# VH-VL binders against Chromatin structure-remodeling complex subunit rsc1 (rsc1): the designs that were tried, part 2

Target 1, 111 residues: Chromatin structure-remodeling complex subunit rsc1 (rsc1), of Schizosaccharomyces pombe (o74964r206to316)
Amino acid sequence: KPLSSLEARAKVIMRQVRRYRDGSGRQLFAPFERLPDPRMFPEYYQAIEQPMALEVIQKKLSKHRYETIEQFVDDFNLMFDNAKSFNDPSSQVYRDADFLKNYLADVLRLE

## First folded at step 11 (VH-VL; from X4 with heavy chain Y32F S101N, light chain T53K)

Design Z7
Fold by OpenDDE, fold request of step 12:
Formats: C-alpha cells, sequence, structure tokens
Structure Z7 (fold): chain C 111 residues (1-111), chain A 118 residues (1-118), chain B 107 residues (1-107)
C-alpha cells in the first residue's frame, strides 16, 4: 500500500531528526526510540501522564491515527517534553531532548 | 538492586584479543546504558565505550579501531572485545551503568584485572 | 577530547579538617561534571552529578560547585572513611574524560 502524503512527510522528518549526530559523532536520539520498561522505571509512568516514544509514533502513523502533520509533530514534541519533565536538567538526556526539540522546529521551518 | 560483575581471563598475550563479559542482575540491560572503562595500575580512569539500551554503540576514538561492545539480552550480559592488545592495555576493567543516558555512572562492577604479558 | 586536570595530586589532612579539591577542564563543560570517590581495591562511587547534585545516600558534608572550566569538591569536615582518591569526570561531550585524581590521605 502506498504511503499517504502525511505518512511520507512524517517519515522524512523522523529520519532527519534521528540521524542527527553532534560534533563528537554521538547519537542524540537513541534514548527516545522506545518507552522505558515499566518494571525498571515505575516512577516514569507515575510522573508522565502520556508516555511517548518513537515506537509509539510509528505505530500511530502506520495505523493512520494522525489526521494532520501537526498532530504528528505534537506527539514528537510530547516525547521530548516528557524526557525534560522526568529527567534532571543537568542530565545528558534532558539536554539532548531540549536540543532535538529545537532541531525538530528548525527541520519543520526549512521544510 | 542493580549489580554488575565483570568476568574473563586475567591474562592475555600481546596481539591477542581481550574478551570480557559484564553480567547485569537486578535489572534488564535493555533498559540501561552499559559503559566499559579501564584503569591502569596506579593511574586514572579511561572511558572505553558504551552500548545503548537500543543496541547502538559509541567508542572512545583512541580505541575505536580495536573495540567492539555487544550484548546478549537473554543472558543479561554485555561483552567487550579489545583486539591487538599490548602492555599498555593492562588495567582493571570496569563495566558501569548509566540508567537513562544521564551522563554519570551510578552502579559499577567490582572490576577485573587484565594483564597483557607474553 | 576535553582534558580534565585535578589539583592537588595529593592532600594530607587530619580528620575534622575542611577539604577543597579542584577540577579544571581544558574547555567549558557547562556544569556537566561528575565527582567520584574511590577507595583501594574498590570501584568508584558516585558522589556528585551536574556539578552540584549529591547522589542518593551521600552525606551532606560533600558538596560540589563551579561552572565553565573550574569546579570544586568540598568536604566540610573530613571523616575517617573519606580518605580515598577523588575523580572528576565530564559528560559534556564524547569521549567522557576523567581527571587524574586527587588522593586524600591521612596526615
Amino acid sequence: as target 1 above (111 residues)
Amino acid sequence: QVQLQESGPGLVKPSETLSLTCTVSGGSIDSFYIHWLRQPPGKGLEWIGVIYHSGSTDYNPSLKSRVTISKDTSKSQVSLKLSSVTAADTAVYYCARDRWNQGWFDYWGQGTLVTVSS
Amino acid sequence: EIVMTQSPPTLSLSPGERVTLSCRASQSVSSYLVWYQQKPGQAPRLLISGASKRATSIPARFSGSGSGTDYTLTISSLQPEDFAVYYCQQYNSYPYTFGQGTKVEIK
């Protein structure tokens, strides 16, 4: 089945954000690929109202649950916001989430 | 409580491959970032590399050409391979946990001494 | 890589004294700085993260401060169990790098 225009656009955006590496070659997006295991991070699910990760976004996308690209972007931002909400501001993951959120905005602006 | 334990041969000959295993208990390695570090006798610490919960890896550029880190989730083990070893690779080797890419290590193995000698 | 330099190399003190350890980075690490304590025959133990945040179960006598390239670990009143080697580590960028350590020994 051919991809819808929305799905195709979303995949291009995801690919670009996921591919980002800093000057040292570090993969910033890795922490956001999967939801944390509830057994290992029970406090995450106590603190975060709507857990979000790339795997969730991909599932929603494949199931055609996004009606607009804005809804897709909202989930992407939610993913980063959740990481910033849960983690200490002095943590690398917080820093990376903040950076990637801004990077996403730039990607969208230049699209 | 999370525990890490290094294991492997304590003696390796020059030019051979150093192979160590980090066994993680009290948690799933698929949820953590596991790092390898080493400390030559009487010296400071050197970061070797990391394997992400997703399976991606990053290595210290100084060792990248010789280092491979992998994991076996079914055994809760992370492996370190360092090829073409020399006396300079003699050190206590540690595996350590970073819970979710925080940037610091909250749990460490006890370390295992690996001596490179003919 | 970012080079971390600790000073002094060795510090000889008596219990009860105030301890001040320095860690300097070759370039700014933006407070992405960690302190560890290591005793002989043991693995390092996490003390401070984010330059100033005490880890769980770390006594209040330990504190971290600093910014940019200069950081300090302070022990307000040295206890017998505090004699050890202390390391700083930056996590501003890969590769993670450590200082060479400061040994706090009994006078």
Scores: ipSAE 0.905, ipTM 0.955, lowest interface PAE 0.5, mean pLDDT 96
Fold by ESMFold2, look of step 11:
Structure Z7 (fold): chain C 111 residues (1-111), chain A 118 residues (1-118), chain B 107 residues (1-107)
Amino acid sequence: as target 1 above (111 residues)
Amino acid sequence: QVQLQESGPGLVKPSETLSLTCTVSGGSIDSFYIHWLRQPPGKGLEWIGVIYHSGSTDYNPSLKSRVTISKDTSKSQVSLKLSSVTAADTAVYYCARDRWNQGWFDYWGQGTLVTVSS
Amino acid sequence: EIVMTQSPPTLSLSPGERVTLSCRASQSVSSYLVWYQQKPGQAPRLLISGASKRATSIPARFSGSGSGTDYTLTISSLQPEDFAVYYCQQYNSYPYTFGQGTKVEIK
């Protein structure tokens, strides 16, 4: 059974952002695939009110929890904003979150 | 405290495969990024590659055709294989932790010398 | 790849002296730069990340500065435990690359 128009569009956006590699061939999306382990990163869960990662977004999509594409995009941006809130600006993950947020905006303009 | 320890044969014959393991204690190898690096005697460091918590990898292009990094979560181990070795592959090999893709290594193993000689 | 060049190769200094180490990148690394200290027979020790941020427990006598292609590690008053080899690393792009090191040795 075909997916809704929203879910089909979300999957396209998700694939494009997830597979991004920079000019050096480096994967940028790897740290956003899963939530940090609470045992190894308790400070993350003390600082971040609404944890978000691709695994959570994928689960919400499969359970039809998004009513609009904007809700899906908001979760993607929350994921990147959380990384920028938690990590030092000099870190690679902060830089990559900032870049991918802008890249997502570019992907949306092409849709 | 998180600790990293490299292990494997110290002597490898030319054309064979160099195989090392990095054993991680005091943490989960699925929670952070393990990199492999090497340092030829008396020289600087060379980055070999990384394995992400998903199991995907990125490698130094200079070594990509010969290198495989893999993990075994049940043993808390990350493995390095480097095929078709020559004397130029003689080095101290390190595994190192990047806690959450920061770009720098806060924990290093002690290093293990691998000599390639017949 | 980005080539990291350190200078000088060796410095011979006495305790108490100020030391300045240079790291030059073949292209801008946008302050995505790390300094490590390495003593004989030991793994590198993280000193500075983001060109200027000291790692946990690193004494204030260590400081980093620079931007673009030119970076500096300064030890304001050299202590006996500071005689070692110092390496810079860039994390702007893959492959991560290191300088060849500067050895700081006792005069």
Scores: ipSAE 0.795, ipTM 0.912, lowest interface PAE 0.8, mean pLDDT 92
Fold by OpenDDE, look of step 11:
Structure Z7 (fold): chain C 111 residues (1-111), chain A 118 residues (1-118), chain B 107 residues (1-107)
Amino acid sequence: as target 1 above (111 residues)
Amino acid sequence: QVQLQESGPGLVKPSETLSLTCTVSGGSIDSFYIHWLRQPPGKGLEWIGVIYHSGSTDYNPSLKSRVTISKDTSKSQVSLKLSSVTAADTAVYYCARDRWNQGWFDYWGQGTLVTVSS
Amino acid sequence: EIVMTQSPPTLSLSPGERVTLSCRASQSVSSYLVWYQQKPGQAPRLLISGASKRATSIPARFSGSGSGTDYTLTISSLQPEDFAVYYCQQYNSYPYTFGQGTKVEIK
């Protein structure tokens, strides 16, 4: 079955954000691929009301739960905001979340 | 409590491949970012590379052509392979954990000495 | 890569003295700086992250400060168990890099 226009667009956006590497060649998106293990990060699920990760977004996308591209983008932003909310500002993951959120905005502007 | 332990041959011949294993206990390996580092005798520390919880890897450019890091979730083990070794690769090798890509290492193995000699 | 330079290479002191260790980066690391302590035959132990955040169970006598390219680890009153080698590490960019270490030894 062919992808809908929304799905096709979403996948292009995801691919571009996931593939980003900084000047040192470091992968920035890796921490956001999957949700933290509740067994290892119980405090994460106590602090974060709506856990979000790429695997969740992909599942929602495949199940046609997004009616608009804005809803898709909202989940992406939520994913990064959760990381910034949970992690210390001096952490690499916090910094990367902040950067990728802005990068996503740029990707959308350039469409 | 999270624990890491390095294991492997303590002696490797020049030009051969150094192979080490990091056994991780006290948690799921798929939740950790495991790094490899080394320390030549009497010298400082060098970062070798990392394997992310997703299985993605990044390596020190100075070693990238010779290094492979992989993991076996079923065994809770992370592997390091360093090919074409020379005397310069003699060092204590450590695996260390970064708790979800913070940037620092909160748990370390005790380290294992690998000597490259004919 | 970012080069980390520590000074002095060796510091000979007596218990009770104030210790100041320096770490300089070849370019700004934006406070993405870690300090470790290492004793002979042991793995490094995390002391400070984010330039100034003391790790869990680390005594209050240890403190970190600095920004940009210049960072300092301070031990307010040196204890016998503090004689060791101290390393700084940047995590601003890959590859992660360490200083060459400062050895704090007993006078």
Scores: ipSAE 0.877, ipTM 0.946, lowest interface PAE 0.5, mean pLDDT 96
Fold by ESMFold2, fold request of step 12:
Structure Z7 (fold): chain C 111 residues (1-111), chain A 118 residues (1-118), chain B 107 residues (1-107)
Amino acid sequence: as target 1 above (111 residues)
Amino acid sequence: QVQLQESGPGLVKPSETLSLTCTVSGGSIDSFYIHWLRQPPGKGLEWIGVIYHSGSTDYNPSLKSRVTISKDTSKSQVSLKLSSVTAADTAVYYCARDRWNQGWFDYWGQGTLVTVSS
Amino acid sequence: EIVMTQSPPTLSLSPGERVTLSCRASQSVSSYLVWYQQKPGQAPRLLISGASKRATSIPARFSGSGSGTDYTLTISSLQPEDFAVYYCQQYNSYPYTFGQGTKVEIK
């Protein structure tokens, strides 16, 4: 199935952010692939108004739910902001969300 | 209540492959991250590696050439294989949970001693 | 990799005494530091994360401090159940590394 220009661009951005490894070789994106299990993390769903993860973004993309690239980027940033809202600033996932949000901005500037 | 339990042979011959299984109960292994660690008798802990939701892994570079961590989600199991073992691989082996990539381990298995000896 | 060095290797103390344990990193770990307690035959128990945040159900007599390369675990008044080995771990970068431990034993 042919990709629109928006969908092709979104997939390039998504791949680049998803593949990031830090200087120690650690993968950063893994916790953002899927939503937390509601049975194991009920407090997440009590605290976070709009849950978001890559699996949701990919589904929205495949169903053509994005009208602009900005809407796609907003969901990516929502995903990172949720992690920063939910987790202690001293946690690895908070640090990684903060870094990846800035990295996404850099990726967008370079294209 | 989530529980982690290591199992496998307690004695392994030099040059063979050490093979352990971490069984997760009270939750899904796809809900958090499973790490393997080991502790030689009377010594400190060494991080072996992690398996992510995707099935991809990151390993301690000191062991990377000999180690494989894998998952079987249908059995709720994470496996550790360490090839070409020597006496230096004698240790208590732990699987441990990082709840949501916090960087620390809030649940640990009981540990299982593996002795490498003829 | 980041080498974690704990000192002293052993402390012999009486109940009621104050304990100060040192953990030094070979480079800054930016407060991405954890303390664990381990008793014989048991897995490690999480005490402190983020250098200073007590884990759930950890008594207030345990506290952590430090920054950069130098970190301290303090037990303000030793109880009989506190005689154990204490480990620090950094989570600044892979591989995660641990100190070799400080054994706190009865004098």
Scores: ipSAE 0.797, ipTM 0.907, lowest interface PAE 0.8, mean pLDDT 92
Fold by ESMFold2, fold request of step 12:
Structure Z7 (fold): chain C 111 residues (1-111), chain A 118 residues (1-118), chain B 107 residues (1-107)
Amino acid sequence: as target 1 above (111 residues)
Amino acid sequence: QVQLQESGPGLVKPSETLSLTCTVSGGSIDSFYIHWLRQPPGKGLEWIGVIYHSGSTDYNPSLKSRVTISKDTSKSQVSLKLSSVTAADTAVYYCARDRWNQGWFDYWGQGTLVTVSS
Amino acid sequence: EIVMTQSPPTLSLSPGERVTLSCRASQSVSSYLVWYQQKPGQAPRLLISGASKRATSIPARFSGSGSGTDYTLTISSLQPEDFAVYYCQQYNSYPYTFGQGTKVEIK
């Protein structure tokens, strides 16, 4: 079954952000693919009110849970904001979340 | 407690492929990032590469043409293969954990010495 | 790649002395810098991340400082268990790179 216009646009945006590599060739998006394992990261679920990861966003998209592109973008930003809230500012994942949030904004401006 | 243990042959002949396995216990290899590093005797450490949760990899450009890192989740193992070895590849090889892509390694295996000699 | 240079290569000191170890990067690493301790026959042990944040269970006598290209590890009063090799690592960009190490040995 063909994708809605919203879902087609969302998938293009996801692919663009997901495939980003920095100037050293490092992929940035890997830590955002899945929610942390609750057995290994129980403290994450104690600290983060609304867990979010790409796997959750993809599930919501496949179940047609987004009414607007803005709702989809809000979940992406929530995912990055959660990483910045949970992780030390000196960590690579914090820096990458901050960068990817700005990169998403750039991708949206060009679409 | 998460533990990492390297295993594999301690002696490899020149031009052959070095093959090592990192066995992870006390956690899932799908829950954190496993890196490979090496340390030639009496020298500093060299980063080899990483395998991410998804199974994708990034490699040190100096080794990229010869290295493959892969994982087998059912065996809780991450493998390192380094092809066409020479004496310069003699080193203690480590696997190490980056818990959530922090950029540093909070757990290391004990290391395994691989000697490349005819 | 970013070259990490540690100095001096070796320090011979007595217990109780203050130690300052230097790590210099060939370009700014923006405080994305780690210090490890390595004792003979052992894997490296995480001491400090983010240039200055001590890892869990690391004694307060270990402190890190610096910015840009110049970083320092200080041990305020050497203990017998502190005689080891110390390595810095940058995580600003791939490949991650390490200094050659500074050996701190008993005089």
Scores: ipSAE 0.802, ipTM 0.911, lowest interface PAE 0.8, mean pLDDT 92

Design Z7
Fold by OpenDDE, fold request of step 12:
Structure Z7 (fold): chain C 111 residues (1-111), chain A 118 residues (1-118), chain B 107 residues (1-107)
Amino acid sequence: as target 1 above (111 residues)
Amino acid sequence: QVQLQESGPGLVKPSETLSLTCTVSGGSIDSFYIHWLRQPPGKGLEWIGVIYHSGSTDYNPSLKSRVTISKDTSKSQVSLKLSSVTAADTAVYYCARDRWNQGWFDYWGQGTLVTVSS
Amino acid sequence: EIVMTQSPPTLSLSPGERVTLSCRASQSVSSYLVWYQQKPGQAPRLLISGASKRATSIPARFSGSGSGTDYTLTISSLQPEDFAVYYCQQYNSYPYTFGQGTKVEIK
């Protein structure tokens, strides 16, 4: 089954952001692949109104829940914003979320 | 409460492979970043590597060629293998938890001494 | 890798005294700096993260400060249970690296 234009574009964007590695080869995107386990992070779900992760985005994409690429990008940004909201600004995950959010913006700008 | 416990042989011969296991209780290892560190007797700490919640790994470049970190979620265990050991690998080995890639370790195992000797 | 250098190597003090430990990085670590306390036969204990954030259950007498390449751990009034080795660790980049430690011993 061929992908729609939106799905194809979204997958290219996801791949590019996911594949980013810093100078040490560290994969910055790792924390954002899946939602945190509610059993391990109950406070996350108390603090975050709309949990978001790549697995959720991928599912929404496959179910054709996105009508525009902007809606897709909004969920990506929400994912990073949630991480910044939940985590301490001095944490690596916060820094990585902030970086990847900006990187996403650059990817879209150069698209 | 999360607890970590290192286990494995306390004595390894030169050129052999050091093999340790970190058993994690009080939480799922698939929710955490589990790191391995070591401390030679009377010396400071050295970071060995990490296994992500996803199963991906990163290693200290100084040890990368000899180190393998893996995990078994069903057993709640993380494994460390260090090949071709020498006396320089004698140390107390720790596994430690980073909850969600914070950058610091809030829970540590008690450590296990591994001596490399003929 | 980023080299972390702590000073002094050993500090001999009496209870009640103010303690100042230094940690210097070979390049900026942008406040991605952690302090640990380690007592003999024990694993390190988290004290400060993000250069200045005190960990849960850590007494108020412990504080961290600094930026760029230079950081300080301060104990306002040294208690008997504070005699230990203190390590700084950077998490600005892989590989994570530690200082060689400062031993705070009883005078």
Scores: ipSAE 0.905, ipTM 0.955, lowest interface PAE 0.5, mean pLDDT 96

## First folded at step 14 (VH-VL; from X4 with heavy chain S54T)

Design A5
Fold by OpenDDE, look of step 15:
Structure A5 (fold): chain C 111 residues (1-111), chain A 118 residues (1-118), chain B 107 residues (1-107)
Amino acid sequence: as target 1 above (111 residues)
Amino acid sequence: QVQLQESGPGLVKPSETLSLTCTVSGGSIDSYYIHWLRQPPGKGLEWIGVIYHTGSTDYNPSLKSRVTISKDTSKSQVSLKLSSVTAADTAVYYCARDRWSQGWFDYWGQGTLVTVSS
Amino acid sequence: EIVMTQSPPTLSLSPGERVTLSCRASQSVSSYLVWYQQKPGQAPRLLISGASTRATSIPARFSGSGSGTDYTLTISSLQPEDFAVYYCQQYNSYPYTFGQGTKVEIK
């Protein structure tokens, strides 16, 4: 079954953002692959109104829950914003979330 | 409370492979970033590498060719293998937790001394 | 890699004195700097993260400051339990690197 145009485009964007590595070769996207385990991070779910991660986005995509690419991008931005909201600004994950959010914008701009 | 404990042989012969295990309790290793570090006697700390909650790994370039970090979620264990050891690899080896890619280590094992000697 | 240099290597002081430890990076680490305390036979203990944020249960006498390449750990009034080796670590980039440590010993 061929992918829809939206789905195909979304997957290209996801792949590019996920594969980004900094100058040291570190992949920045790892923290955003999955939702935190509620058992290990109960405070995350107390603090974050709408949890978001790539696994959720992929599920929504496969179930055709996105009508526009903008809706897809909104969830990506939500994912990064949640990380910036929850984590200390001096943390690596906060920094990486901020960077990847901007990187996503650049990816879309150059698309 | 999360606890980490290193285990493995305290003596390894030159050219052999150093193998250590980090047992994590009080939490799931699939929720944390587990790092390996070492400290030669009387010296400072060296970062060896990390295994992510997803199972991906990153290593110190100085050791990358000889290091393998893996994990067994069912046993709540993270493994370190360092091949072709020399006397320079004699150190106290630590596993430590980074909660979620914070960049710092809030929980450490007690460390285990590994001596490389013929 | 980023080289972290601590100074002085050893500091001999008496209880009650103010302690100032220096950590310098070979390039900017943008406040992604951690301080640890290590006592003999023990693993390091987290003191300060993000250059200036005290970890949970760390006494207020410990404080961190600095930016760019230069950072400082301060103990406002040295207590007997504070004699130890202190390490700084950068997490600006892989590989994470540590200073060589400063030993705070009793005079």
Scores: ipSAE 0.907, ipTM 0.955, lowest interface PAE 0.5, mean pLDDT 96
Fold by ESMFold2, look of step 14:
Structure A5 (fold): chain C 111 residues (1-111), chain A 118 residues (1-118), chain B 107 residues (1-107)
Amino acid sequence: as target 1 above (111 residues)
Amino acid sequence: QVQLQESGPGLVKPSETLSLTCTVSGGSIDSYYIHWLRQPPGKGLEWIGVIYHTGSTDYNPSLKSRVTISKDTSKSQVSLKLSSVTAADTAVYYCARDRWSQGWFDYWGQGTLVTVSS
Amino acid sequence: EIVMTQSPPTLSLSPGERVTLSCRASQSVSSYLVWYQQKPGQAPRLLISGASTRATSIPARFSGSGSGTDYTLTISSLQPEDFAVYYCQQYNSYPYTFGQGTKVEIK
């Protein structure tokens, strides 16, 4: 069965954001691929109400849990906002979350 | 309490492949970024590369053609291979942890000296 | 790549003295800068991240400052255990790069 218009558009957005490399060749998206392991990062789950990562977004997409593209984008932004909430502004992951959030907005506008 | 320990041969012949293992205990290599670095005797540190918690890698461009970093989750090990070594590759080799992409290394292995000599 | 230059290469000081170490980057690293301490035969030890944030269990006598291309590590009153080599590292971009170190030795 062919992908819905929503699913096709979501996959394009995901591919663009996931494959981003900065000018030094560094991949930025790796920290966002999977949720932190609760055994290794118990403090994350004490601080973050709604954990989100790409693996969760992909499962929700495959199970048709998004009714609109805006709901999909909201989960992406939640993922980045969680990283900015949890981490010090001087950390690489905070900087990368902030950048990728802006990059996602650009991807959505330049379609 | 996370601990990292490097192991491997201390002497490697020129043109051969340097092969080292970093064993991680008290943590998970599928949760952290593991980096390799080296320090020639009496000199500063050089970043070699990283294996991300997902298994993908990035390398220092100066070494990229000769280096491979890989992992074996079942043994909690990260491996470094550096091919075609010369005397310039003589150094103390370290593995180090970056906890969830902070940009700095909070845990380091003890280091292992590798000498490249005939 | 970003070249990190530390100065001076060596300082000979007495316990109790104030120490200032310089780290200069070839381009701005936007405070994405780390200081490490390394004693002979040991791995580097994290002191300061984000140019100015002390790592857990690092004594208050260690402080970092600076911005852009110019950064400083200060030890307000040098203790016997502080004689070591100090390295800066940038994490603004790959490859991560380190200064060549400043050796702080007892006079």
Scores: ipSAE 0.837, ipTM 0.923, lowest interface PAE 0.6, mean pLDDT 92

